# VHH binders against Uncharacterized protein C6orf62 (C6orf62): the designs that were tried, part 3

Target 1, 229 residues: Uncharacterized protein C6orf62 (C6orf62), of Homo sapiens (Human) (q9gzu0)
Amino acid sequence: MGDPNSRKKQALNRLRAQLRKKKESLADQFDFKMYIAFVFKEKKKKSALFEVSEVIPVMTNNYEENILKGVRDSSYSLESSLELLQKDVVQLHAPRYQSMRRDVIGCTQEMDFILWPRNDIEKIVCLLFSRWKESDEPFRPVQAKFEFHHGDYEKQFLHVLSRKDKTGIVVNNPNQSVFLFIDRQHLQTPKNKATIFKLCSICLYLPQEQLTHWAVGTIEDHLRPYMPE

## First folded at step 4 (VHH)

Design d10 (from b09 with Y33W S56I; framework vhh_nb_b201)
Fold by ESMFold2-Fast, scan of step 4:
Structure d10 (fold): chain B 229 residues (1-229), chain A 124 residues (1-124)
Amino acid sequence: as target 1 above (229 residues)
Amino acid sequence: QVQLQESGGGLVQAGGSLRLSCAASGYTFSSYWMGWYRQAPGKEREFVATITSGGITYYADSVKGRFTISRDNAKNTVYLQMNSLKPEDTAVYYCARGGDTAMYLPWEDYFDYWGQGTQVTVSS
């Protein structure tokens, strides 16, 4: 009999094994290959926001120091960085995260991710889909047409990505990476206290100066300008 | 109220066949992925097969070519046809409701409702 955390790790390991075994079948059905979903374990201390699996080592016990270092490395202003930290947010340290993405999922540095919290479900599972990048060249996003349900964008987004006639993620700005801030309080722990599986992929390219005022939220609040029709 | 009820389990000789059924109620069946898992005594629950709302099927390597999952949306029922049964297939088989999203992998956490299970015993 395993603990809940061990059971969740086994589920993630089974997911990795199935990706290896069935990636050709998935590629035949979709224009994109699937990224691996990441597992987060919420930490109880404010300065230690998450414990993560081995696939995202940037979220560790020294996370407060790593956030400040990552913000400096990300060319953010100190004032804006402190304002965002006061809102109990998490910043992914780009250099370490990009290395992990390359090792685990074949992602380039130009791909950025938004963690999508869903408050309306007891168990949250999100699968990340994107085109594999096997070169060190910048990621070049392709266009996809999205059909959004009012108030149910995560479900609709995954539905669109699953169609073999759809290609990629739409961007409105030049190819430039986005550094993400994640509001810890938006992440939920299921009643069974098990680790939550969460990650949604949205590729955003913003001018560097606009990142000083950027925050992670719902797709309606932050991503509507980048969504087609 | 969501309910899943399995039937069709039993004792069968190696090389034989069984057909499991799972009757679902309390939701819009046609919109959801449905799956089968199994658990042998002292072992972890293992993925067997799943079928999408659109009818696409996925199988564990251990059962591929021997088992067939199918669904009948008019009857709100999912089936598992098990052929060329082996003693290693002995387990309690569980029907599960997956998500109503268009994508799934064999991930136990994707399934939010489970049946009570039906015993399958394969003798040598």
Scores: ipSAE 0.000, ipTM 0.115, lowest interface PAE 15.9, mean pLDDT 48

Design d11 (from b09 with S53W S56I; framework vhh_nb_b201)
Fold by ESMFold2-Fast, scan of step 4:
Structure d11 (fold): chain B 229 residues (1-229), chain A 124 residues (1-124)
Amino acid sequence: as target 1 above (229 residues)
Amino acid sequence: QVQLQESGGGLVQAGGSLRLSCAASGYTFSSYYMGWYRQAPGKEREFVATITWGGITYYADSVKGRFTISRDNAKNTVYLQMNSLKPEDTAVYYCARGGDTAMYLPWEDYFDYWGQGTQVTVSS
């Protein structure tokens, strides 16, 4: 029934067209907190939890080619991306939509978390641009956005997970390295659930051939297998 | 065995209305997305409308404001109410079962079972 890469490219083209049509309404519906968590079995790799301050689905002419090329060429690394993101925090003085990877993808450094690990990026086809909003503080206010990424990453990560009142929509995958969470309070209202599911269906590609599915539950329940406890 | 059976097609004058029905069996209907696609002679199949298990609806731009998709979980049936029909709406209409997730995707690869189709002809 044809080449899987050809099918993925066709699916990405269809999703891109759909996202363009709904770009305005998507921006109007961003009223909740989102978190992207990366959890690794390897002791030397750092687990991280990032709050998505703003989501803007921006399409580039080379989006699918860059994603497919990156997967094929094995050139992307989460460890390197985390170090670059930490470096950018010190240099950020205002909200940014462009990063050191702008020439490759046309997006911010927050995209580096979506580009790795490879198996997870194949399930996430929306280019999410996260912007670190400028605070009213006079000096490098964006540094506060990365307090979770200083010192003991393991303890900081587990501290967030200890909040049993939090829940989210989780993309189940074989590597279980990437999880997307949305604040529990926003899942309690039927209209908010509908809005969140609509946003997720626009941003996350889950074709029938994939082993991914959505599950709703507590952050602790979904990440328990990865906790060193 | 999963089965989808469409009904309600026919010949109608431009500006008229038709209501299509799709009776589903062989699975837990209320847990799945349901959709409608259409195919005109010599063209590829195109998306018309989808309804999620939670009742959220999505439409192709060409039918927004004219068509309404709905479902009755007690009867395992999905419906397509078609108003203000145009000659361009002439096609074979297919009912399809989507995924069992809360995600919506308006492409064929998301739908794994299809009905036999029902002909809709709109005269001018």
Scores: ipSAE 0.000, ipTM 0.118, lowest interface PAE 15.3, mean pLDDT 51

Design e01 (from c13 with S57I D59Y; framework vhh_8cml_1)
Fold by ESMFold2-Fast, scan of step 4:
Structure e01 (fold): chain B 229 residues (1-229), chain A 126 residues (1-126)
Amino acid sequence: as target 1 above (229 residues)
Amino acid sequence: EVQLVESGGGLVQPGGSLRLSCAASGRTFSEYAMGWFRQAPGQEREFVALISRSGGITYYSDSAKGRFTISRDNAKNTVYLQMNSLKPEDTGVYFCAVSTQLPFYEYAHPGEYDYWGQGTQVTVSS
């Protein structure tokens, strides 16, 4: 009988390896650069950063470079990754992120603890967009929350957020969230739509064939206001 | 002012089928989500089915899925509800409704719909 905490960490490491393999498979299908983040939700009012990966030019912040290396190479524990995120958030001095820092930092009794609000996806996306070094324009959030419901399966949500020429797409369920940031000009191609569906299927736990027929129309309808005519 | 007119209701035996139609007049509804609701005697109005403006999104109540199919013909400004394997508990007045905005979290709530028809009676004999 092993330590239950050690077994849980081993399970998380196996999930991390699966998500890396899926990310590599998806990356081969992109003809453009993207930013992708995987966030694992462990329990009420807690979210664990599982992996942050960029297929855009290197982030210039040494702290962000270190955390990405640690997550990619499994050099850091989950606790270490959360501690590094807390230090990065504390170093942010932009007024719009001061309230976000209070929301993601744990209480005074847990000095190095980060607590991400379970349902505050907009704030998390704003933080991630602020780290995307391709754009110098201010972030202007456009919140659109769309519900996917298929029979007996749990409700899933697609959050569509816009910033300049970029669109953020967040698909979440009780266990994880996938954050995808791509140029709006690339949303129109059938290849890129197929890639978005593959990311949604990771989160929605639906049979792929049924998801294709159902979700093609669903995602097209929900994204239409944010796509060029 | 927009008018919705339901038709196709009637008396049917258990296991039978009916096809309800909802015709829009005054303007086209190709840009709106449309839904079906029903109200049984002595009960509150409940959600049955929803179809998006493109027809690509459909939602069904637990009692309707597998038996009912919602569809639309935007050229005719009409939405349909094909009802199969009807049961006595399906008895009620069926209403067509239009939402001028996609009902994000409350698609099953009558308050999300802007225009309503007068209803058509469906009676499934015991």
Scores: ipSAE 0.000, ipTM 0.111, lowest interface PAE 17.9, mean pLDDT 51

Design e02 (from c13 with S57R D59F; framework vhh_8cml_1)
Fold by ESMFold2-Fast, scan of step 4:
Structure e02 (fold): chain B 229 residues (1-229), chain A 126 residues (1-126)
Amino acid sequence: as target 1 above (229 residues)
Amino acid sequence: EVQLVESGGGLVQPGGSLRLSCAASGRTFSEYAMGWFRQAPGQEREFVALISRSGGRTFYSDSAKGRFTISRDNAKNTVYLQMNSLKPEDTGVYFCAVSTQLPFYEYAHPGEYDYWGQGTQVTVSS
């Protein structure tokens, strides 16, 4: 049966073996920062919001199957990583954030939304990080590539273009699963730019202004019990 | 706010290796991402590699991937570029650079960097 720690170590060891085939530094692949992302999931309508960490750019070679097996059999809980966003989203009280949330969900094609792979991807992302930073550093432009053996996620790209005080998020391949990551510096940029976000082949297109307002509301709502009214 | 001095360049045959070093002044070094650029005769400066301030994240040009490795030692205020499987096309003056303004993942125009070394010559020829 093994224990959850042994299963997690097995999954990470398989990933490390795969990364060696690309002659990449193993340590560097696991030094990532956590950011807020939009992931739509709801039981019947298949639409909801969750927190997701940044994923590593890895070439597929059966590693996803090994990681999913380890996660499904492990005691790893997503409660600590998802509790914040779930609580914040449920308690959005400002009318502007409620309206924005409705607009965001309305852009999702419910018939193409897959709940099961989404949940497993969240678990994979959390399992792959061996360490992360909690810092005030601005979001940085990055190109990340993922490949999954599963047909729905054959290949993923995320291109992000931003500067220290001038930000914009652009996804270059809207036909592949991608993640949108937001840090505190993005909330300070008052530019009208569209953001394209996809997960499980579902495309979400958001004006940058509305995205910024939603992210601010989510952060503020989490701290609401400790804030003056 | 830093001064950069490159070393380790030289003449090498195709397939050879070189390790470049970039020494920076002061404690401010550990607060910034560092990049390597190169310039061939008559060409514009092109991006080669970038490393985060912690050393935990790196980014490479397509021509450098799989052959070059960027690393840093914050205790010694030094950035390194290990260059393997060198080709004649790798010939050029190699510069290290720092930006106080740019995110470290960005493929950046040379004009976006605030501080530069004077460069070190790398020549790959039979």
Scores: ipSAE 0.000, ipTM 0.109, lowest interface PAE 18.2, mean pLDDT 47

